# VH-VL binders against GMP synthase [glutamine-hydrolyzing] subunit A (guaAA): the designs that were tried, part 7

Target 1, 190 residues: GMP synthase [glutamine-hydrolyzing] subunit A (guaAA), of Methanobrevibacter smithii (a5uk20)
Amino acid sequence: MTILVINNKGQYNHRIQRSLQYLKIPTELVPNTLSIEEIEAKNPIGLILGGGPSIEGAGNSEEYIKHFDIPILGICLGHQLIAKAYGGQIDTSNTESYAKVEINIVNDENLFSGLAPKMEVWSSHKDEVKSIPDDFEILANSNLCDVESFKHTEKDVYGIQFHPEVHHTPKGSTIFENFYEICKKRCNND

## First folded at step 22 (VH-VL)

Design e17 (from z4 with heavy chain Y106R)
Fold by ESMFold2, last read:
Structure e17 (fold): chain C 190 residues (1-190), chain A 124 residues (1-124), chain B 106 residues (1-106)
Amino acid sequence: as target 1 above (190 residues)
Amino acid sequence: QVTLKESGPVLVKPTETLTLTCTVSGFSLSTSGVGVSWIRQPPGKALEWLAHIYWDDDKSYRTSLKSRLTISKDTSKNQVVLTMTNMDPVDTATYYCAHYYWIQKRGIDAFDIWGQGTLVTVSS
Amino acid sequence: QPVLTQPPSLSVSPGQTASITCSGEKLGDRYAYWYQQKPGQSPVLVMYQDDKRPSGIPERFSGSNSGNTATLTISGTQAMDEADYYCQAWDFHTAVFGGGTKLTVL
């Protein structure tokens, strides 16, 4: 019942894995160059797409997004990869962010359960999702970024632009625990 | 053979800044998965975790003491340094540094090897 | 940040089973760790990730963790087991220790 963390070469990918370990969530950090068959052989209950410096360095992440029907959470670059894979638009943020920000939670049914109405997060990005894809809904926004989080309306595919894995996001543990519950529910129902 | 040794013992006056050095041997501070914590214990009282530093220079601090604590490392000298500002008699304790190792399900993700500890006394 | 509560003391006779508890809100959703400390000595890790023994810890030490309570169990308790015992958990990125339990073997 492992969640795989896909290493997209950012500085925080091991911190995602470590965050899951401290929450007693079984996890493994894997290269973004694993084939679909190699991922399948690990029989994961969910995928977390980590952050990274560029979409070009994301290896097979788009293929994972399009192939797998298990829950997927994209963090920072991973959030942007999901949006792009489904036809959303990515562009440079009008206000480059490397700071604590307050996000407004507009849907707390799943990933943000127990966190509404607002949450303090660590934001570290230059690019943002300018438009969400068809069949997605916004879960959170902020004064600096209209799309802080989204979810696919039919699939368990989620994105967050902020970093739940760092100390500056004090309630980041709840995000990971909520995602794990989504994964467990899917696993038990299949 | 992993070992850790705290500097000291030391006597400091109230309001002064404490600096403690943990010298490590038998492992590298740059090895992926390695970390070092500082933990203290006032005489006759419980263990109290203070701060941790990882190989990738990620750090964490006890929330109630964060404004007073700084942890850092010098990999070339095999040293981890703790500073604690504005010392008070209640900070009198034995201070330990402890080894941590965890990566990819290898290791223990807790404090498996401890230094012998060093007494820090705060007096006037 | 969780508070880990332990009974301050526990007494057992040699050969009996000692059960040291550590209570915290939803502690079973986190790993628990246990340390033994004899007078004048540094702590020694005796249990990690709920129920795993480090190398060199006797099989008579075992652990469990569910709901709000983790338990360190010592079967066939010996005089050498007399010590203070501390539980520890990770509160996400920070570590917290319990208040400690003094185990006396009489």
Scores: ipSAE 0.791, ipTM 0.899, lowest interface PAE 1.0, mean pLDDT 92
Fold by OpenDDE, last read:
Structure e17 (fold): chain C 190 residues (1-190), chain A 124 residues (1-124), chain B 106 residues (1-106)
Amino acid sequence: as target 1 above (190 residues)
Amino acid sequence: QVTLKESGPVLVKPTETLTLTCTVSGFSLSTSGVGVSWIRQPPGKALEWLAHIYWDDDKSYRTSLKSRLTISKDTSKNQVVLTMTNMDPVDTATYYCAHYYWIQKRGIDAFDIWGQGTLVTVSS
Amino acid sequence: QPVLTQPPSLSVSPGQTASITCSGEKLGDRYAYWYQQKPGQSPVLVMYQDDKRPSGIPERFSGSNSGNTATLTISGTQAMDEADYYCQAWDFHTAVFGGGTKLTVL
């Protein structure tokens, strides 16, 4: 019953692990260079793709997205990698790299369950998803970014541009808890 | 051997700012997984967590006191500093700093080593 | 801010088992920690992550955590175990302590 956090070398990836620890969620932070077989051998119930400095340094993250049929949560770069993997568009924004942002939750099901329609988050906007891929829907937006969060319409694949693992996202714990519930539910149905 | 020692004024006037320093030894404040918390205890009362700072400079504060608290560290001096503004007699307490360590399932994600504490009295 | 509730006091005779409870909403979904504090001394960690003992803590100390309640159990209580005991948990990025329990060994 472990969620694997894929380390994409972002400065907050270890904080994802720490956050999950504080939430008593079984987890392991692993390199993005692990083979698919190595990931499979760990029998994860979900994957969290961490942030990182670049897509080029994301290792096998995109391959994980394409291969695994388990719940996936992409954070920042992980969010962008999901978009890329499914044919979305990523581009550089004209806004600051990191800032406190109020997001508008347009779909509060699943990942955003129990959260208010608006919430403060710590978000990066240096790079962002400019166009969502087919078979995806937007879950949240902001004045700075049209795609703060999205999900696949049929799969448990979620992306968030912001960082729930930092204290600047006060309700970030709910995101992780909701994702964990999604993972457990999927596991029980298989 | 890991040790922590609190230092600072023992008497503060109301409305003044308290500055406490925690000097650590036996570990580095830059070591991955390390953290230091400030915790206070009014005389005869319960422990109250105030603030925490991690090796990566991530900080957290008690929500009710966040506007009054600032935590920082100087790795080169092995010191963690806590400032608390607008002190009031109700803030009279023994202030502790405590060691924390946890990373990737290694260590104890609790306050496993404490300083001796320093009594701070707020009085006119 | 979540609240951890402890009984303010508990009395046991030497050799008896002391059970100190800590209650909080969904506390079982968080790790519980316990600290012992004797008069004039700093707190000492006696239990971490629900049921793990730090080095140097006697085996008569044990912990559990389920539902909304964490419990510190001291079997074969000794006079030296007389102290205040505080539970603690993490609320995401913040730490929370219980109100403390004064354990008296009669």
Scores: ipSAE 0.926, ipTM 0.962, lowest interface PAE 0.5, mean pLDDT 95
Fold by ESMFold2, look of step 22:
Structure e17 (fold): chain C 190 residues (1-190), chain A 124 residues (1-124), chain B 106 residues (1-106)
Amino acid sequence: as target 1 above (190 residues)
Amino acid sequence: QVTLKESGPVLVKPTETLTLTCTVSGFSLSTSGVGVSWIRQPPGKALEWLAHIYWDDDKSYRTSLKSRLTISKDTSKNQVVLTMTNMDPVDTATYYCAHYYWIQKRGIDAFDIWGQGTLVTVSS
Amino acid sequence: QPVLTQPPSLSVSPGQTASITCSGEKLGDRYAYWYQQKPGQSPVLVMYQDDKRPSGIPERFSGSNSGNTATLTISGTQAMDEADYYCQAWDFHTAVFGGGTKLTVL
């Protein structure tokens, strides 16, 4: 029951894998250049799309989003890639964000279970999702970013603009544990 | 061969700031997956983890002591430094630094090699 | 911070099996680690990730972790195994040690 972390070459991808290791969640960090067949051969129960410097450097991540029906969590760049893959709008933020931010959790049934109504997170981004795709709903917002998190209404596809893998996000472990529970329930029921 | 050696004052007065240095050998502090922790042990008592620093300068601290602790490293000098403010007699302990290495399912994600420790006494 | 509870002491005769427990809420959902410390010496890692032995640790050392309890087991206990034993786990980004168990071999 392995969650694959797709390395989109940002500064925090290894911290995602380390966070999962400390939570005893089986995980492997893999290049974003693996083929669909290579990903399938690893029999993952979920994918986490890591952060990175640009959408152009995300390798095969959009293919993974479109091909796989297992749960997917996009972090920072990965959040933006999911929005783009489903027709959402990405644009440069008015100001770059490198700060601790309090987010408002508006839906706590899945990824944010046990975290409502508010959570302190680390925000480190230049671009943001300006409009979410059709068939998505917002899970969280903040004064800095209207779309801090979203979910596909029917699929287990989640995005978060903030970084749960860093110490500036104190309750980041709950995000990873909630995602793992989503992955495990899909395996048992699907 | 990985080795670590703690150094710093033997005696510290209450309210003073303690600065401890861990000098490492046989590995680089910049090697991906490397980390160093500080752990203390009051005489006759249990081990207490204090702080950790990774090769990428990520850090963590014992929550109850976070306001008193600072960990840093100087890769060019092979040194990891712990600073602890407002020392009190209850902080009398042997202070250890310990090696950590884990990356990509390789290594041991725990404290596999320890320094000899240095006793710090906090007394008027 | 989660609390890892160990019995403060345990006595066994040479050749007997020693079982040292470490209890914490849902500890089986985390990896457990074990350290041996002899008087006047630094701790030595003897078990990691529940049940893995570092190189140089005798096969008589084994480990398990399930539910709320991790256990370090020493079969055929020898006089040289007399030491303090500490469990450790990760509470996400921070490490936590148990209170320690003094193993006496009589």
Scores: ipSAE 0.798, ipTM 0.901, lowest interface PAE 1.0, mean pLDDT 91
Fold by OpenDDE, fold request of step 23:
Structure e17 (fold): chain C 190 residues (1-190), chain A 124 residues (1-124), chain B 106 residues (1-106)
Amino acid sequence: as target 1 above (190 residues)
Amino acid sequence: QVTLKESGPVLVKPTETLTLTCTVSGFSLSTSGVGVSWIRQPPGKALEWLAHIYWDDDKSYRTSLKSRLTISKDTSKNQVVLTMTNMDPVDTATYYCAHYYWIQKRGIDAFDIWGQGTLVTVSS
Amino acid sequence: QPVLTQPPSLSVSPGQTASITCSGEKLGDRYAYWYQQKPGQSPVLVMYQDDKRPSGIPERFSGSNSGNTATLTISGTQAMDEADYYCQAWDFHTAVFGGGTKLTVL
């Protein structure tokens, strides 16, 4: 029962794995260049798509999103890749690349369980999702970004613009715990 | 051989700021996976974690003391510094710095090597 | 922050098995670590990630962690094992220690 962290070469990707380690969640950090077959061979119960400097450097991440029918959590670039994969729109923001942000949680089920109504997060806003794809719903917003988090209406596919793996997100561990619960439940039902 | 050594004042007056330095040897503070924590122990009492700093400059603090604590590192000097403001006699303790290492399932994500500790007494 | 609770003291005769417990909410969902501290000395790591022994730690030391309780077990307890023992866990990026257990070897 392992969650794979897809390394998109972001500066915090190693912190994702460290966070999961502290939560005693089985995990492996893997390159975004692995083939679908190599990912399948690891039999993951979930995927976490890490942040990164650019979409062009995301390797096979978009392919993973389209291929795998397991819970997926996209962080920052991973969040944007999910939007792209499903036909959403990504564009540059007029705000700072990184900032402490208070997000409004509009749906506290599953991923944001126990976190409503607001939480402090470390969020990147250099690029952001400007329009959510069809069959997605917004889970959280802020004064800086209308789409801080979204979810597919039918699938366990989640995106968050902020970084739960950094200390600037004090309750970030809860995000990982909740996602792990989503993964375990899905695994037990299949 | 990895070693850590605490240094700083052994006597501090109430309301003053404590500055402790941990000088490390045998490893670099810039090495991926490395971290250093400060831990204190009042005489005859339990260990109390204070703060941690990672190689990538990520930091964490004990919540109840966060407003009083600052941890930093100088990689070129192989030193980690802890500052604690508004010292009180209740803060009298032996202060330890300890080595941490973990990355990608390598290493021990615990305090595997400790300094000898330095007793700091807060008194008028 | 989670609280880790240990019995303040435990006494065993030489050769007996000592079991030191550490209790905390959902501690089984975190890795437990154990430190040994003798008078006037710095703590020494004796167990990491629930049940792994650092190099140099005798095999008579073992660990387990499930539910809300982690346990450090010392089989064939020796006089040299008399010390204070502290459990520790991570809560995200913060570390938490137990209150410590004084193990006396009679």
Scores: ipSAE 0.926, ipTM 0.961, lowest interface PAE 0.5, mean pLDDT 96

Design e17 (from z4 with heavy chain Y106R)
Fold by ESMFold2, fold request of step 23:
Structure e17 (fold): chain C 190 residues (1-190), chain A 124 residues (1-124), chain B 106 residues (1-106)
Amino acid sequence: as target 1 above (190 residues)
Amino acid sequence: QVTLKESGPVLVKPTETLTLTCTVSGFSLSTSGVGVSWIRQPPGKALEWLAHIYWDDDKSYRTSLKSRLTISKDTSKNQVVLTMTNMDPVDTATYYCAHYYWIQKRGIDAFDIWGQGTLVTVSS
Amino acid sequence: QPVLTQPPSLSVSPGQTASITCSGEKLGDRYAYWYQQKPGQSPVLVMYQDDKRPSGIPERFSGSNSGNTATLTISGTQAMDEADYYCQAWDFHTAVFGGGTKLTVL
């Protein structure tokens, strides 16, 4: 019943693991260089792709996105990696900035359950998803970013541009709990 | 051996700003997974958590007191500092600093080692 | 802030079992922690992550947590166990303590 957090070398990867610990959600933080077989051996019920400095430094994350059929949540860089893996457009920058933002939740069926219509978040703006692939839908937007969150229309693959693991996202715990429920639902159904 | 020592004791007038220093020994404030909390206890009353600082300078505060509290650290001096503004007689308490360590499913994610505490008295 | 509710006092005879409760909404979905405090002393952690004992805590201390209630259990209570006991949980990034229970051993 473990969710693996893929360490993409950003500042907040350990905070993702710590957030899950405080929520009593079984978790392990692992390097982004683990092989598919090493990930499989841990028998995870879900993956969280953490933030990082660059898409180029994301190790095997694109392979994980394409290979695994368990639920996947991409946070910040992880959100952008999912979009790229499915043919979306990313606008890359060499600078990183963060802002406290109110996002508009346009779909609250799964990841944002109980959070509509609006949520205060800590959002990163280093790289942005400029266009989402055809087989995705937008879950949230803001006045700063048209794509604050998306979901694959068929698979349990989610992206968020903001950081639920930090104090500046006061309802971030609900995002992690909702993702855990998605993981448990998939586990029970198959 | 991990130890923590609060500065004081101190007498503070109402409306003044309290500054408390926790001096730590036997561990580094920069070690991944390390944190320090401040917790207070009014005489004869329950423990009340105030603030926490992690090795990576992540911070958290008791929501009802957030506007009055600042926590910071100086790793070169092995010190964690709590500042509390606009002191009131109700803030009279013993103030403790406490050690925290947890990372990568290791350690205790709570307050395993406490200082002796320091009495802060706010005159009425 | 979330409230963790403890009975204010509990009295047991030496050798009996003391069960100190800590109640909060969905507390079983979080880890519970327990601290012992004797008069004039700093708190001492006696249980963490529901049921784990720190080094130096006797095996007669045990813990459980399910539903809305965490319980610290002391079997074969001794006079030295007489103290105030506080539960604690994390409310995501912030910590919350219970009101405390004074355990008397007579």
Scores: ipSAE 0.803, ipTM 0.904, lowest interface PAE 1.0, mean pLDDT 91
Fold by ESMFold2, fold request of step 23:
Structure e17 (fold): chain C 190 residues (1-190), chain A 124 residues (1-124), chain B 106 residues (1-106)
Amino acid sequence: as target 1 above (190 residues)
Amino acid sequence: QVTLKESGPVLVKPTETLTLTCTVSGFSLSTSGVGVSWIRQPPGKALEWLAHIYWDDDKSYRTSLKSRLTISKDTSKNQVVLTMTNMDPVDTATYYCAHYYWIQKRGIDAFDIWGQGTLVTVSS
Amino acid sequence: QPVLTQPPSLSVSPGQTASITCSGEKLGDRYAYWYQQKPGQSPVLVMYQDDKRPSGIPERFSGSNSGNTATLTISGTQAMDEADYYCQAWDFHTAVFGGGTKLTVL
């Protein structure tokens, strides 16, 4: 019943794993260079794609996104990797924003259960998703970014631009707990 | 052997700022997974967690005291420093620092080794 | 601040089993930790992650955590076990301690 956190070499990947530990959610942080077979051997119930400095440094993350049919949550870079893997547009803003932002939750059925209508989050907006891929829907937006979160309409694949693992996102624990519930429902193992 | 030792003033006047230093030995403050907490205990009362600092300089504070607390570290001096503003007689307590280690499923993720503590009295 | 509630005191005879409880809403959804503190001494970790014993802690110490209650159990209680016992949990980014239980061995 392990959620694997894919280390895309950002400063916060260990904080994602630590956040899950404090929530008593079984977890392991793994390199983004593991093969598909090595990931399969760990029998995960879900994947979290962590943040990182660049798409170029994301190792095998795009392969994981396209191969696995278990729930996937992309955080910051991981959110952008999901969008790119499915044909969305990524753009680098000339204006950086690294601050507390209020997001508007437009769909609270799954990842944002119990969090509507609004949530304060900690985010950086230098790189952002400009358009969502086909077969995705928007879950949240803000005054700064039209795509703060999305999900695949058929698969349990979710993206968030903000960081639930940091204290500046006060209700970030609920995001992790909701994702864990999604993983548990897909897998009849507890 | 991991050891921690608290040092600072024994007596503080009301409204003054308290500065406490935790000097560590047997481990590096820069080691991935390491952290140090400050915990206090008023005489005859329960333990109260105050603040924590991780090797990567991530920090957390007891919510009710956040506006009064600052935690920092100096890795080259093996020191973790706690500053607490606007001291009041109710803040009279023994102040402890404690070791933490957890990363990648290794370690305990709790306070496994404590300093001896230092009593701070806030005059009335 | 989350609240962890412990009974203020517990008395047992030598050789009896002591069960010290720590209650909090949905505490079983978090790890619980236990510390022993003898008079004039610093706390000592005696149980972590619900039921794991640190090196050097006797096997007569055990732990459990489910629902709203974590329990530290000391079997074959000895005079040296007389101490205050504190539970602790993580409230996401912050730590919280229980109020403590004074264990007396008579």
Scores: ipSAE 0.794, ipTM 0.900, lowest interface PAE 1.0, mean pLDDT 90
Fold by OpenDDE, look of step 22:
Structure e17 (fold): chain C 190 residues (1-190), chain A 124 residues (1-124), chain B 106 residues (1-106)
Amino acid sequence: as target 1 above (190 residues)
Amino acid sequence: QVTLKESGPVLVKPTETLTLTCTVSGFSLSTSGVGVSWIRQPPGKALEWLAHIYWDDDKSYRTSLKSRLTISKDTSKNQVVLTMTNMDPVDTATYYCAHYYWIQKRGIDAFDIWGQGTLVTVSS
Amino acid sequence: QPVLTQPPSLSVSPGQTASITCSGEKLGDRYAYWYQQKPGQSPVLVMYQDDKRPSGIPERFSGSNSGNTATLTISGTQAMDEADYYCQAWDFHTAVFGGGTKLTVL
C-alpha cells in the first residue's frame, strides 16, 4: 500500500515525500539506484519519479518506467523521463527555469479531478517535453509549455512538468490525492 | 535543551509594521527536518497559525494574511523573523514561535516546543 | 481555508473519561495534533499524528482519528487536566487550529 518516491536528487524530492506524509499517504523516498528486484520487494502500489538536475543522474528511473505495470507519476525530470522512455522528445526551453504558471487543464479526469479548468503551478522550464510519445495524450498546457502534463492512453502513467510538492502550487495536494486514488483502484485497496 | 524566545515591540501603532524575532537555542535552523512557526493568540481566543519556515527555506503563510506576512531566518544567528504589515487593533495578541521537526518516518511534525510568547498590543 | 470544529466547553467529574472531538473536512485523511494550554502558559503538545503521545504525557491521554473527526480522550480525568485543548492539522503546507475546548474538571 506504499507509494515509492524515486529520488532523482532534485531539490524538492524530499518535499514530495513530506507532502505525501502530510496527506497520510503511505510513502517512502528511495534512491534511484535500487534494483528492479529491490523495488519489487517493497511491493509498491505506485511510483512517483521526482525531479532532478539531469537525465544522466536519474539512475534506474527509466528502467522502472519500462518495467513496472503500476501507476506512475513523473514530476519535472520524472515527467521528461517518461517521455524519453516511450520515445518522446525532450529539449531545452527558451523560457526561465522556474516560474509561476497558470496551466489549462484540457482533461480533468483522474489526475486532475476537481482542478479544472485552470490552476496555478510552480513549473520548471529548463527542459521540457517538446513532443509527446505515441499513445499519450496531453492533460494540460500553458502559454509557456504545450505539454505541462500528459498521460498514457491505456496505462496509468502520468507526467507533470510542474511541481505539486511546493507551496507555489496551492492545489498541489489534490494531485497527490488523485494519484493515490488511482493507485488504490489498481490494487483494489481502500 | 531546545528553547525559543520571542522578542520585539510590545506596542505597535495602527498601520505600522510589526517585526518579531524568535531566537532559538538547542538546535540549528539548518538541521534537516527542522522548522519554526509563528502562532498568535488574541486575548481569550483561539490559537491562530501565521507562518512556517523549514530548514530548506521553504515557507508557508496563512492565506488570509499572506499579503501582510513575511517569514525569514538567519541561520548564523539562529533567529527566525516575522514581519507583519499594516497592523490593526484586531491583531493584538500573544505571539508565539514554536519548534517543528519532521523527517522521513521520524520526528514529530508538530509544534513540540513553544516560546513563552510575547504580547503585542496594537493601539493608538 | 479548512475549519476545525471543537466543542467550546466540556465538563467532567474527577475519574471520568473526557472525550474532546475535532471535526473538519478531510480530517480523517490528515494527522491530528492536540495541545493543552493552561491559563497564562504556552501550549503543550499532548498528542501527535492522531494517537502518539510525546514523552512525559500521561498514558491516560489517548487519541484517535476516523471519518472526519479526531478525538482526544482523557481517561481517569484529574483536576490538573483542566485546561483549554486545541486540535491542529496540516492542510498541505499550512497549519490549522481548532477553536479550542475548555475542559472543566468538576
Scores: ipSAE 0.875, ipTM 0.933, lowest interface PAE 0.6, mean pLDDT 95
Fold by ESMFold2, last read:
Parts: C-alpha cells; sequence; structure tokens
Structure e17 (fold): chain C 190 residues (1-190), chain A 124 residues (1-124), chain B 106 residues (1-106)
C-alpha cells in the first residue's frame, strides 16, 4: 500500500518522501525515468509528482498522468504538468513566489478537508497555471496566483502549486493525510 | 566508529547566549540522509528534543523554543553548532547531540547514536 | 506540541514480563521509538519504527503500537534491564519525547 513519489529533480523531493515517512504513510521515492511497467510492478496506491526546475526534466511524468487510474497529486512542477497534460496553460507568473502566502480554499470536500477557509503555505515557483482545463475545478486561489490548487472533476487527480512538505507550510501534514485517505478509499472500492 | 562529542561552556549567566558545538567522526555531514539533533535533559528530568539539521541544510526546531534556537553545520570541520539565546536557570541541563540517518527506506529515522553529553549550568 | 504520556515507574520481578506504555492521541498513526537510559549514561535506542530492534538489542525486547498506545515489552526481564525508558515520536517535522518510565527489577 505504497505511495510513490516521482522525483522530478527539485530540491524538495526527498522532503516529500520524508514527510510521508513521519506520517507513517508507506512511501518510496523513485526516478522519473521508470517505465509504466516498473511503476506497476511496485503496486502503488497513489502517485505524488514532485517539484523540479523544468517541464523538460520531468521524464515520464506526463506518461504517468495519462496512463494511471490511481490517485495522483502534483506538487509545484507536478501541478503544472497535470494542467499541461490535460490542455491547460502554463506561463510565467505575474509575481514570482518565494515566500509564505495565504491561500483561499474554495472547495474543502477532499484534499483540503478540515482546512477551510484559509491556509498559510510556502510558495516557491516562477511559473503558474494560467488556465485550467474544462474537466477540472479550482480548489484554492490567492492574491498572487489564481490557480493554487485544482482537481479533475471525474478522476482522483489533484494539483497544488505550494509545498506541503516544508515546515513553512504548518498544516502540510493534513494535505498528505487527506491524499492518503483518498488513496485508501479508492483502494478499498470496487 | 560513528562518534559525536559535545563541547561548550560549563557555566553561563542568565540572558547570555549559549553556543554548543557537536564534533562528529566516522560519518560525513554531507551524506544524503544524515542528520544531527540536539536534545537536552534537565537534572532528574525527561529528555527534551531541541533542534535538528539534515545534510541538505533543512532544519527543524522545538516549537516552544524556536525563537531562541539556531542550528547550523560546517561540513568541512565536521561540526554542528547550536545557539540558544536568553539563557535562564531553568535551561540548566545536560545537552546531547545525536546521529540520524534515513533515506530511501534505508537507515533508522531516529537517534541511534548519542554523544556523552555536556552539562550546562545557568547561574542564578 | 503533543504530549506523550508514560507511567513514571514500573516494578517487575526478574523473569517476568515488563510492559511500558506510551500514550498519545492517535499515536498508532505514527511510528514509535524507544530509548533506554541507565544512570549516568547517554540514551540507547532499543526499538524503532514500532517493532524493529537495532543490532545488539536482545530479542526479549519487542514493541507494538496501535490506537493511542505504543508498548515496549521486555520478556524474561533481567537486572540489567533496570533503567529509565523514553518513548519518542515525530510530530510531523519535530520530535517529541515521553516523560520517561523508571523500570525497577526487584
Amino acid sequence: as target 1 above (190 residues)
Amino acid sequence: QVTLKESGPVLVKPTETLTLTCTVSGFSLSTSGVGVSWIRQPPGKALEWLAHIYWDDDKSYRTSLKSRLTISKDTSKNQVVLTMTNMDPVDTATYYCAHYYWIQKRGIDAFDIWGQGTLVTVSS
Amino acid sequence: QPVLTQPPSLSVSPGQTASITCSGEKLGDRYAYWYQQKPGQSPVLVMYQDDKRPSGIPERFSGSNSGNTATLTISGTQAMDEADYYCQAWDFHTAVFGGGTKLTVL
């Protein structure tokens, strides 16, 4: 019952795995170059797409997004990869984010359960999602970024632009626990 | 093989800043997965975790003491340094540094090897 | 920060089983760790990730953790097991220790 963390070469990918370890959520950090078959062989109950410096360095992440039916959470670069894979728009942010930001939670049914109406997060990114695809809905926004989080309307595919894995996001543990609950419910449903 | 040695003042006056150095041997502070914590123990009392630093310079602090603590490392000198501001007699304790190693399901994500500790007394 | 509660003391006879508890809200949703400390000595890790023994720790030491309670169990308790025992858990990015239990072997 492992959640795989896909290492997209950012400075925080190990911190995602460590955060899950401290929450007693079974986890493994894997290269973004693993094949679909190699991922399947590990029998994951969910995927977390980690942050990274560029879309070009994201390896097979888009292939994972399009292929797998298990829950997927994209963090920072991973959030942007999901939007792009489904036809969204990614451009340079109006304001580069390198600090703590307060986000407004507009949908708290799943990933943000227990966190509404607002949450302090750590933001460290240069690009942002400018528009989301038609089959997605916005879960959170901020004064700096219209799309801080989204989900697919029909699939368990979630994106967050901020970093729950760092201590500057005090309630980041709740995001990981909520995602684990989504994975467990999906695993138990036939 | 793996060892940690605490050093610093034995006696500190109230309001002064305490600086403690943990000198490590048998491992590198830059090795992926390595960390060092500081933990203290007042005489006859329980262990109290203070701060931790990882190989990638990530840090964490006990919430109630965060404004008073700074942890840093110098990999070339094999040293981890803790500073604690505004010392008070209640801060009298034995201060330990301890080894941590965990990455990729390898190692023990806790304090498996401890230094001998150093007693710091804050005068009244 | 969360509190891990341990009984302050426990007494057992040699050869009996000692069960040292550590209580915290939903502690079973976290890994528990145990340390032994003899007088004048530094702590020694005796159990990690609930139920794993470090090298050199006798097999009579075992651990469990579920619900709100982690337990360190010492079967066939010996005089050399007399010590203070501390539990520890991670509260996300920070570590928390229990108050300690003094195990006396009479």
Scores: ipSAE 0.802, ipTM 0.905, lowest interface PAE 1.0, mean pLDDT 91

